# VHH binders against q9p7j3: the designs that were tried, part 148

Target 1, 174 residues: q9p7j3
Amino acid sequence: MILPLFPETQVHVFVYENVSNCAAIHEQLISQNPIYDYAFLDAATILYKKQVYSAIIRALEDRRDEQMKTKTIHSEVILSLSPKTEISSAFRQFSMTKKSKNIVVVKIDSKLTEEEEFERLDKLVEGNRVEFSDEELQKLIDFKVLKKNYKLDPSTLENPLASILSSIALRGYS

## First folded at step 11 (VHH)

Design y5 (framework vhh_6qgx_2)
Fold by ESMFold2-Fast, scan of step 11:
Structure y5 (fold): chain B 174 residues (1-174), chain A 122 residues (1-122)
Amino acid sequence: as target 1 above (174 residues)
Amino acid sequence: QVQLVESGGGLVQAGGSLRLSCAASGRTFEDYTMAWFRRAPGKEREFVAAITWSGDSTFYTDSVKGRFTISRDHAKNTVSLQMNSLRPEDTAVYYCAAESYDFGTPSEYDYWGQGTRVTVSA
């Protein structure tokens, strides 16, 4: 996918359900295996395509403006999903864990096409690929997790998208 | 600021054992994934073992699985690497490292110790 504000940046987003090897993926992340250079999110935390794109755009803006708070663009995407700029909290809230069953995978600055990344990830992730769409994401979301992460009260449940996007765009000071 | 200090290195004969320790100051180990890396003479630094801040899960490189055990003591703010059945190929400088997050992306270790030397004679 091409982003209007960043037309030269290659962005790919993949969704997997029923993933059985999150513990093995976590092992590769801990050991700094470069073939796993992606952002791995728990799908329980993602309700909309716009939520992911807003975090990506914010991360790219912070990189452009030399204001990144983390060391990599993929880490900055995870941080950017959080309503506050506390790194460890953001990773606890949004990252894949060894117990995750459904994941969203983000790749930025790929030298590969979307199809080539898909073939690569298909070998790394043991799960079922599904379309990156609001319909598929809504099957995987955990509303209790979403409510906790974005501090949603009953009044915002009718339109959580606006609150989520505002939280991403207008997050507070570090 | 987080500071890491390694200890426990030394000279040992093949088949022997050593216990390395890493002491942290400035913040508790509970907030960090802790790892051991090593650099052998003439080689690049490689991952050895890690223990996560989230549930104390442990990870090992294939060449040390079953021989090395990583553990931490929250009360002492210390992470340890028990090395058994040592081989000449384990000869290296061993580094303790700490990382502020342990999921979601490849780990970017923020803090490093100065290293402790391990020499395994044939």
Scores: ipSAE 0.535, ipTM 0.810, lowest interface PAE 1.1, mean pLDDT 86
Fold by OpenDDE, second read of step 12:
Structure y5 (fold): chain B 174 residues (1-174), chain A 122 residues (1-122)
Amino acid sequence: as target 1 above (174 residues)
Amino acid sequence: QVQLVESGGGLVQAGGSLRLSCAASGRTFEDYTMAWFRRAPGKEREFVAAITWSGDSTFYTDSVKGRFTISRDHAKNTVSLQMNSLRPEDTAVYYCAAESYDFGTPSEYDYWGQGTRVTVSA
């Protein structure tokens, strides 16, 4: 996938449910295995495709402007999901944990087609791939977590997307 | 800005134990995942163990599982590596490392110590 604002950067997003080896993946990330060069998100925290895209775009903008707060573009995507500026908070909120069962995986700067990237990633993730869509994400979301992460209240729950996108966009400006 | 200083290395016989310690400077110790790496003679640096900023999770390379234990003390800004049942193949310079995020993606650690030498004799 090519984003209009960043035509030189190829991005792929994958969704997995019923993942059995999140703990193992987690360990590989800690050990800095370069084969696992992705952003691994807990699907329980993701409700919309636009939420993910907004984070990706924010991360790419930060990189473009040399304003990244994290070391890698993938970690910046995770940070960009959060309304908070603290890196640790963002990762606690949105990153895959060893207890995760459903995940969203983001690849930035891919040199492969979506199919090729999937084949590579499928060797790492033991789960079932589902479509990256609002419909599928809605099945995986934990609304309690979502409300907590974005401080959603009854008034903002009427239009969660708008609130989420605003939170992402205004991070560091409040 | 974090400075890391390792200590506790030395010579020990096979089957023996050592406890390595890493003292971290700064007031943001709780923001960092801490890890131990090692470099054996003629080999590349390899991951040994890590502990998340919260201390909730620990990870180990397979060869040290059951023998090594990583822990951290936020009050003292230290991370430790208890090494039991040491083997000659554990001989290496051990490095403390700090990273400002966890689990999102592989990345080079931000800060490194100078290392402490561990020698395990047969």
Scores: ipSAE 0.025, ipTM 0.347, lowest interface PAE 5.8, mean pLDDT 90

Design y50 (framework vhh_6qgx_2)
Fold by ESMFold2-Fast, scan of step 11:
Structure y50 (fold): chain B 174 residues (1-174), chain A 122 residues (1-122)
Amino acid sequence: as target 1 above (174 residues)
Amino acid sequence: QVQLVESGGGLVQAGGSLRLSCAASGRTFSDYTMAWFRRAPGKEREFVAAITWSGDTTFYTDSVKGRFTISRDHAKNTVSLQMNSLRPEDTAVYYCAAESYDFGTPSEYDYWGQGTRVTVSA
């Protein structure tokens, strides 16, 4: 995908359901294996494509402005999903865990095409690829997790998009 | 504040053994993934072994599998690296490292010890 504000930045987002090897992926992340240079999110926390794009845009803005709070663009994406500026809290709220069954994977600054990244990720992730679409994400979301992460009231839960996007955009200022 | 202090390095002959220890202090040690890295003379730092906070998962670089064992003691807030069948190629400064995040991106290990020197003579 092309982002109008960042036309030279390659961005790819992938969704996998029924992933069986999250623990093995965790071991590769622990060892700093450069092949796994992605942001791995728990799909239970993601309801909309715009939620992911808003976090990516915020991370890219912070990198452009030399205001990143984390050391990598991928970790900045995870932080940017959180309404708070606490790094450890954001990772606990949005990252894949050993218990995750469905994941969203983000790649920024890839030198590979989307198709080449799919071929690479399919070797790393033992699960079923699905389309990155609102329809597929809504099958994987955990509304209790979403409510807790964004502090949603019953009234906002009926149409949470604007509230979620506002929380991401105003991270640290509200 | 998390502080890491390594001990147990020294000079040993090929085929010998050493046990490295890392004492960690800080309020959230129980939530930390602990790792050992090493840097050999004239080379870049490389990953050696890691253990998750619960001690249920261990990971090793291929060159040390079967020879090195990482373990931790929650009561003593320590992580240890038992090094057996040492080779001259294992000569390096060994660093203890810690990270509080479990997942999401490749670990950055923001907390590092001072290092302990291991020399293996042929």
Scores: ipSAE 0.479, ipTM 0.780, lowest interface PAE 1.4, mean pLDDT 85

Design y51 (framework vhh_6qgx_2)
Fold by OpenDDE, second read of step 12:
Structure y51 (fold): chain B 174 residues (1-174), chain A 122 residues (1-122)
Amino acid sequence: as target 1 above (174 residues)
Amino acid sequence: QVQLVESGGGLVQAGGSLRLSCAASGRTFSDYTMAWFRRAPGKEREFVAAITWSGDNTFYTDSVKGRFTISRDHAKNTVSLQMNSLRPEDTAVYYCAAESYDFGTPSEYDYWGQGTRVTVSA
């Protein structure tokens, strides 16, 4: 997909459920294996497509403005999901862990079509691809984790999307 | 929470060897990727080596490849850095670090030791 604000940057997002090899993927990421040049998110922390898009846009803006806090655009996406400024906190909150079962995978600056990228990624992830949609994300979400990550309370739970997007957008401005 | 304590630093002649050790507190040692960093006089802290939480993978900065070896002992909650063929440019304070997530950048590590000084004379 092409984002309107960043027409020269192609982005792909994939969702996998019942992933059996998250620990192995995690090892490769730590080892900085270039084949695993993606943002791997724990699906338990993602409720909306717009949440992911908002983080991607924030990361791209940071890169554009030469204000990235992390080493890579994909790590910046992970950071951008968090209302906190601390990198460690963001990764603990949103990044795939060795214990994850469902994941959201983001590719920035893709040179491939969505299908080509999927074929490549499918060799790395041992799980079932599902549609990137609010409906599918809702099936994978852990609401306890979501509430904790974005400090949602009964008043903000009336419109959690608005609260989440505000948290992402206003990170570092509170 | 993890506390890290380095040891093994000292003065050594060029070509010599040292073995650094880092003792980690807590019961969750196996959840953390462990790494060594160093800060030379007048320079910024730089990555030296890391070992994954499982111990299955290691990686090194280019300048120490073939000379340094990182290892960990889960039973003892320790990470070690065997440094061989030491050079004057290896002179630095060496820091142990721990993180529970990937990407391994200095700013992303959760816990740091106080450091141990390594001095390599010409």
Scores: ipSAE 0.008, ipTM 0.248, lowest interface PAE 9.8, mean pLDDT 90
Fold by ESMFold2-Fast, scan of step 11:
Structure y51 (fold): chain B 174 residues (1-174), chain A 122 residues (1-122)
Amino acid sequence: as target 1 above (174 residues)
Amino acid sequence: QVQLVESGGGLVQAGGSLRLSCAASGRTFSDYTMAWFRRAPGKEREFVAAITWSGDNTFYTDSVKGRFTISRDHAKNTVSLQMNSLRPEDTAVYYCAAESYDFGTPSEYDYWGQGTRVTVSA
């Protein structure tokens, strides 16, 4: 996928359900294994494709403007999903954990094609790959987690898209 | 200003033991994942062991599992690496590192010590 505002940036997003090896993946992340240079999100926190794309765009804007709060573009994507600027809180809210069962994986600046990334990730993730679509994401979301992360009231929980996108776009000042 | 200072390195015979310590100053590291890395002569820096800020979960590289033990003392703001059954291949400079968040992406350690040298003779 090509983003109109960032046409030279390669972006790939993958969704896996029924993942059995999240603890092993976490072990590789802690040890700085460069093969695992992705953002690994808990699918329980993601309801829409636009939610992920908005976080990616915000992260790329912050990188362009030399205003990143984290050291890598993938870390900045995770931070950008949060309505707060606290890095540790954002990671606790949105990252894959050892107990995660369904994950969303983001790759930015890949030198590989989407097919080559699929081959790599299928070797790293022990789960079933599904389409990155609103329909598939809706099957994996945890609405209690979503409500807590974006501080949604009962009136917005039925149609939260605008509130989520606003929270991502307007994070920080205003 | 945050500083990590390693100690406990030295020369030891194969089969021996050493205990490395890392003292943190400038802030409390109770909210940090602490790790040990090493750099052997002619090699790149590699991960050795880590202990997470939450629940003191421990991780080890395969070559040291069962021989090395990482632990932390929150009251003293220190992390330690107990190294048993040392081998010549463990010869390296050992570095203490700290990160304020984990999961989700490869760890980007925010703070590093200067290193302490460990030499294991055959």
Scores: ipSAE 0.548, ipTM 0.813, lowest interface PAE 1.2, mean pLDDT 86

Design y52 (framework vhh_6qgx_2)
Fold by ESMFold2-Fast, scan of step 11:
Structure y52 (fold): chain B 174 residues (1-174), chain A 122 residues (1-122)
Amino acid sequence: as target 1 above (174 residues)
Amino acid sequence: QVQLVESGGGLVQAGGSLRLSCAASGRTFSDYTMAWFRRAPGKEREFVAAITWSGDITFYTDSVKGRFTISRDHAKNTVSLQMNSLRPEDTAVYYCAAESYDFGTPSEYDYWGQGTRVTVSA
């Protein structure tokens, strides 16, 4: 996929349900295996496609402006999901864990087509691929996690989109 | 400003043990994933073991699993690698590394020590 504000940047987003090998994936991430160069998110933290795209756009803006706080564009996407600028906190809030059952995987600057990335990623992730859509994401979200990560009160929890997008857009300014 | 200094390397016979230590100075690494990497003569650097900031999660490369144990001491700001049942193929310079991020992307270690040499004789 091409973003209107970043037409030269290839973006792919994948969603997997019932993943059984998150511990093995973590081992590959810790060991710096370049095959795993993606951002691996816990789907329990993602409610909307716009949430993911807003974080991607913010990360790309920070890269364009030479203002990235992290070392890679994929790390910057994870940071950009957080309402805080603190890197370790953002990773603890949004990254896949050994206990994750459903994940969202982001690839930026892919040298492969979407189909080739699907083939590659399906070998790495032992789970069921589903469509990247609001409908599918809403089946996987954990509202307790969402509320904690974005500091939502009960009145905003039933319609949180504006609050989430505002938090992502304003990340790094306070 | 942050420094990692390894110690404990040396010469040991196959089947022997060594304990490597990494001392951190310049700040506390309480929020850091700590790792050991090694580089054998004429080869590329490879991952050996890691321990997350919480200390609850450890990772090992398959060739050392069951033989090596990584641990950390928060009070002393150190990470250690206990190496048992050493083999000639474990001969390498061992490096301590630190990263402030946990998971989600391939780890990019911010800080590296200068290394400590381990030689395992047949």
Scores: ipSAE 0.494, ipTM 0.786, lowest interface PAE 1.4, mean pLDDT 87

Design y53 (framework vhh_6qgx_2)
Fold by OpenDDE, second read of step 12:
Structure y53 (fold): chain B 174 residues (1-174), chain A 122 residues (1-122)
Amino acid sequence: as target 1 above (174 residues)
Amino acid sequence: QVQLVESGGGLVQAGGSLRLSCAASGRTFSDYTMAWFRRAPGKEREFVAAITWSGDSTYYTDSVKGRFTISRDHAKNTVSLQMNSLRPEDTAVYYCAAESYDFGTPSEYDYWGQGTRVTVSA
């Protein structure tokens, strides 16, 4: 897909459930294997499509403005999901771990179609692809984790999306 | 909660070898990716090497590839750095570090040792 604010940048997002090889993927990421040039997110931490898009946009803005805090655009996406400025915190909050079972995978600067990208990614991820939708994300979310990550309280639970997006947008401005 | 203590530093001539060791406290050693960093005089701390929590994968900065080897012993809760063919530019304080996530940003590791000094004379 093409983002309106960044027409030169093609982005793809995929969701996998029941992934059996997260530990293996995790090792490849640590070794900086270029084949695994994606943002791997724990689906337990993602509730909305707009949450992911907001993080992507924030990361792209940071790159545009030469204000990236992390080494790669994909790591910046992970950071951008967090209301915290600390990279370690953001990764602990949102990044896929070796124990993850459901993941959201983001590709920035893709030169392939969605289907082509999927074919590549499908070789890396041993799991079941599901639709990238709020409905499917809601099935995978851990609300306890979500509440913790964004400090959601009863007053914000009425509209968690607004709170999440505000947290992402205003990171570093508290 | 992890405490890291480095050892093995010292003075060595160029071309020589040293083996650094880092002892980790706690019961969750296997949950952490371990790494070595170094800070040379007047320079910023830089990444040297890392080994995954499982020990199955290693990563090295380009300048030490082929010369340095990182390893870990889960039974002893230690991580080691074998340094061969040492050069004067390898002179630095070497730090052991631990992180629970997979992207080794120098400033974002969870735990750090106090460092051990390595001096390589010409």
Scores: ipSAE 0.007, ipTM 0.254, lowest interface PAE 10.0, mean pLDDT 90
Fold by ESMFold2-Fast, scan of step 11:
Structure y53 (fold): chain B 174 residues (1-174), chain A 122 residues (1-122)
Amino acid sequence: as target 1 above (174 residues)
Amino acid sequence: QVQLVESGGGLVQAGGSLRLSCAASGRTFSDYTMAWFRRAPGKEREFVAAITWSGDSTYYTDSVKGRFTISRDHAKNTVSLQMNSLRPEDTAVYYCAAESYDFGTPSEYDYWGQGTRVTVSA
């Protein structure tokens, strides 16, 4: 995927359901294995494609403006999903854990094509790859997690898109 | 004002044991993943072992599994590495490291100690 505001930046997003090896992936992340240079998100926290795109755009804007709060673009994507700028909280709210069952994987600045990234990730992730679409994401979301992460009340939970996107775009401005 | 200080390094003969300790000051690390890395002369830094904040799960590089044990004392704000059956190839400077988040991306390890030297003679 090419983003209009960042046409030189290669972005790929992948969704896996029924993943059985999140603990093994977590071990590789802890040991700084460079093969695993992606952002691994818990799909329980992602409701819309626009949610992920908004976080990616915010992270790229912060990188462009030399305002990144984290050390890598992938960690900045995870931070950018959060309505607040506290790094540890953002990671606890949105990242894959060893107990995750469904994940969203983001790659920025890929030196590989989307097809080559698929081949690479399919070797690392033991799960079923599904389409990155609102339809598929809505099957994997946990609304209790979504409500907690974005401070949604019952009225906004019925149609949360605008609130989520505003939280991502206006992070740290209030 | 966060500081990690390693201790316990030294010279030991092959087959011997050493216990390394890492003391954290300036803040508590109960919410942090703690890890040990090592660097032998002329080589890159490599991962040795880690203990996570979320339930004290432990991870080891293959070459030390069964020989090294990482443990954490939350009350004392320390992490330890018990090294048994030491081999000459374990000779390195050992570093303690900590990160404030330990999921979702490869660990960045925000804090590092200055290292403690371990020499294993043949």
Scores: ipSAE 0.580, ipTM 0.810, lowest interface PAE 1.1, mean pLDDT 86

Design y54 (framework vhh_6qgx_2)
Fold by ESMFold2-Fast, scan of step 11:
Structure y54 (fold): chain B 174 residues (1-174), chain A 122 residues (1-122)
Amino acid sequence: as target 1 above (174 residues)
Amino acid sequence: QVQLVESGGGLVQAGGSLRLSCAASGRTFSDYTMAWFRRAPGKEREFVAAITWSGDSTWYTDSVKGRFTISRDHAKNTVSLQMNSLRPEDTAVYYCAAESYDFGTPSEYDYWGQGTRVTVSA
């Protein structure tokens, strides 16, 4: 998908359900294995495609403006999902954990095509790849996690999209 | 800001034990993940073990599981690596490293110690 304002930036987003090897992936991330240079998110935290794209756009804007708070664009995507500017809090809220069962994987600036990234990721992730769509994401979301991460009240919960996007766009602005 | 100083290296016979310590100085309030890496002569740096600052999660490379134990002491601001049943292939310079809690992307260790040498004789 093409992003307004960043039309030459390659962005690929993948969704995997019933992943059995999150602990093994986590070990590869801790050990700095360069093959795993992606942002690995817990799908329990993602409700909409627009939520992920808003975080990507914010991260790319921060990179363009030389205002990144993290060392890598993938880390900046994870930070950008959070309404807070604190890196540790953002990662605890949105990152894949050893116990995750469903994940969203983001790749920015890939040297590979989307098809080639699928082939690579299918070897790293032991799970079922599904479409990156609102319909599939809604099957994997944990509404208790979503409510906590974005501090949603009953009035916003029935249509949380605008609140979530505002939280991402206005991170650190108050 | 964190500064790391390793100690405890030395010469030991195969089957012996050594305890490495990493003293962290700088900020008292920290949520850093601490790790041990090693580099043998002619080889690339290899991950050995890691622990969250809270101490509730640990990771080990397969070759040391069951032999090495990583632990931390909040009062002394130290991370230790207890190495048991040492083998000649464990001979390396061991490095302490620290990273702000990042999980979800490959860890980028912000701070590194100077290293401490471990030699395991046959």
Scores: ipSAE 0.469, ipTM 0.786, lowest interface PAE 1.4, mean pLDDT 85

Design y55 (framework vhh_6qgx_2)
Fold by ESMFold2-Fast, scan of step 11:
Structure y55 (fold): chain B 174 residues (1-174), chain A 122 residues (1-122)
Amino acid sequence: as target 1 above (174 residues)
Amino acid sequence: QVQLVESGGGLVQAGGSLRLSCAASGRTFSDYTMAWFRRAPGKEREFVAAITWSGDSTLYTDSVKGRFTISRDHAKNTVSLQMNSLRPEDTAVYYCAAESYDFGTPSEYDYWGQGTRVTVSA
């Protein structure tokens, strides 16, 4: 996928349900295995495709402007999902954990085609790949987690998209 | 300031043992993943072992599994690497590293020690 504001940047997003090897993936991340150079998110935190795209766009804008707060573009995507600017808090809120069962995986600056990334990632993730769509994400979301992460009240929970996108775009800007 | 200081390196014969220690100061590292990396002459830095903040789970590179053991002492704010059955290919400078948020992306260790040299003779 090509983003209109960043046409030179290749972006791929994958969704896996019923993942059984999150602990093993976490070990590969700890050891800095270069094969695992992705952002691994807990699907319990993601409700919309636009939520992920907004975080990606914000991370790419920060990289373009030499304003990244983390060391990699994938880490910056995780940070950019958070309404707060604190790195450790953002990672605790949105990252895959050893206990995660459904994940969203983001790849930026891939040298591979989308099909090649699917083949590669399917070997790393022991789960069922599903379409990156609002319909599939809505089956995996945990609304209690979403409310806590974005500080949503009952009046915004019926239609949280605008609130979530504003939180991402205006993060740390007040 | 945060500081990691390694000790315990030295010269040993193949089949011997060494215990490396990493002392952390300036901050408690109980909430950090602690790791050992090494750099052999003419090679790039490679991962050796790690111990996670959550439940002190351990991870080892294949070449040291069964020979090396990583452990931590929360009261002393130290992490140790017990190296048994040492081989000439284990010759390297060993570095202690700490990471505060080891989730979601490949770990980017924020704190590094200066290293301690291990030489294993044939």
Scores: ipSAE 0.583, ipTM 0.813, lowest interface PAE 1.1, mean pLDDT 87
Fold by OpenDDE, second read of step 12:
Structure y55 (fold): chain B 174 residues (1-174), chain A 122 residues (1-122)
Amino acid sequence: as target 1 above (174 residues)
Amino acid sequence: QVQLVESGGGLVQAGGSLRLSCAASGRTFSDYTMAWFRRAPGKEREFVAAITWSGDSTLYTDSVKGRFTISRDHAKNTVSLQMNSLRPEDTAVYYCAAESYDFGTPSEYDYWGQGTRVTVSA
């Protein structure tokens, strides 16, 4: 897909459930295997499409403005999900772990169609692809994790999206 | 703005052990994944081992598995490489490296040390 604010940048987002090889993927990421040029997120931490898109947009804005805190656009997406400024905290909060079962995968600057990118990624991820939708994300979310990551309380749980987006947007402005 | 300084290299006989240490400057050590690389004479630099920022995950190249152990001390801002059962083929200059993310895309590490020489005699 193409984001209106960034017409020169093609973005793809994929969701996988029941992934059996997260540990293997994790090792490949540590070794910086070029084949694994994606942002791998734990789906337990993602509730809305807009949450992901907001993080992507912020990362792209940071790149545009030469204000990235991380080295790569994909790591910046992970950082952008977090209300915290610490890179390590953001990754602990949102990145795929060896124990993850469901993941959201983001590709920035793709040169392939969504289908072509999927075929490529499907060779790396051993799981079931599901639709990138709020409905599917809602099935995978861990609300305890979500509440912790964004410090949601009973008053903000009525509209978690607003709170999440505010947290993303206002990171570093407290 | 992170400086890395390696130490612990030297001459050792085959079957011997060495412990390399890398001291990192700065206050953001916990944001970095740390790794060791090595460059043997006439060869390209190769990955040896890595440890995540939290220390909860490690990775090793196949040739050193079971012999080398990477660890880190957040209080001292250091990363170490315990090398046991050393072999002549382990002879190389060993480099400490740091990156600001654990799950980044292919690229160079953000910071590198100057290296420490390890020589293993037959």
Scores: ipSAE 0.006, ipTM 0.246, lowest interface PAE 10.1, mean pLDDT 90

Design y56 (framework vhh_6qgx_2)
Fold by ESMFold2-Fast, scan of step 11:
Structure y56 (fold): chain B 174 residues (1-174), chain A 122 residues (1-122)
Amino acid sequence: as target 1 above (174 residues)
Amino acid sequence: QVQLVESGGGLVQAGGSLRLSCAASGRTFSDYTMAWFRRAPGKEREFVAAITWSGDSTRYTDSVKGRFTISRDHAKNTVSLQMNSLRPEDTAVYYCAAESYDFGTPSEYDYWGQGTRVTVSA
C-alpha cells in the first residue's frame, strides 16, 4: 500500500485472529529482537482501516517535520492512535499484550516485498491471517475498550469514525 | 529524573559466581521494565535478561539460561542479576537499563547505567 501524500513510503498492515503466541512475541519485543521490527497492536482497539491509516499519516507527518516524540516510526504509529501525547499511556492503551487474542501488525519502510513480509510474519505469529478490512476489524473490536480510549459517549458510538479521526488528527488539543 | 547505578562487578575464576545490582533513583519503578545488557571488547551490545514491571515475566538470552537469574525488589527500586557457572565468554561490561512502556515494538530502553565490568579468567 502507497499513501498519496507519502508515495515513497511502503506501508503493510496485517490482521491475525486467534493468536496463541502473544506472550512469546512480547518476550521478543522486550529483548530488542530486530526480526520483530513492527508495530504490534491489540485488535480490540481498532475499529476502522481509516483509524490505522490516520495514525500512520500522523506519524509520517511528524517524522517529516522532525517532531517525532518516540525513537522509531513504529512507536510513533502507536503513540499517534492516542488522543493524548502521553507515550506510556498510548502503549498501554493500544499495544498488544501477553493476553491479546487478535492483533494488527503495521510495517513501514520495509526493505522486503509484501510477499516476503507475509512469509516472515506467518512464521512469527501463530494465528489465522484475515483481510485488513472494516468488516474483519468489526468482528475483533472491544467497544468497551474503544469507548475508554477515545472517551466516547452513547451518541458518539452511533457513528464513532469522525470522532476517532478527529482525536488522532488533533491529539493533545481536545 | 531517573538514574541507574550498577555494582557488583569484578574478577572471578571460571565456574565462579557474581551478583550484580542496579539501584534506581528519582522515581518508583513499579511502572518500569528492567533489563541487563552486556558489551564484550570488539562486540556490539547484547541483551542478557529482562524482568517486567510486575515481576511476573522474565526473559533470558539462550547462552545464559539456567545460569543467570534476574530478580527485582520494588520497595528498594533495585534489580539484580545472579550469575552462576561463569565462563570466560561472559567477560563484558554489564549495563542496567529501564523502559517505561509496555512493549508493542522492539524495546527502546530510555535509561541506562554507566556499566560494571566483569572479567572471568580461565
Scores: ipSAE 0.337, ipTM 0.720, lowest interface PAE 2.1, mean pLDDT 85

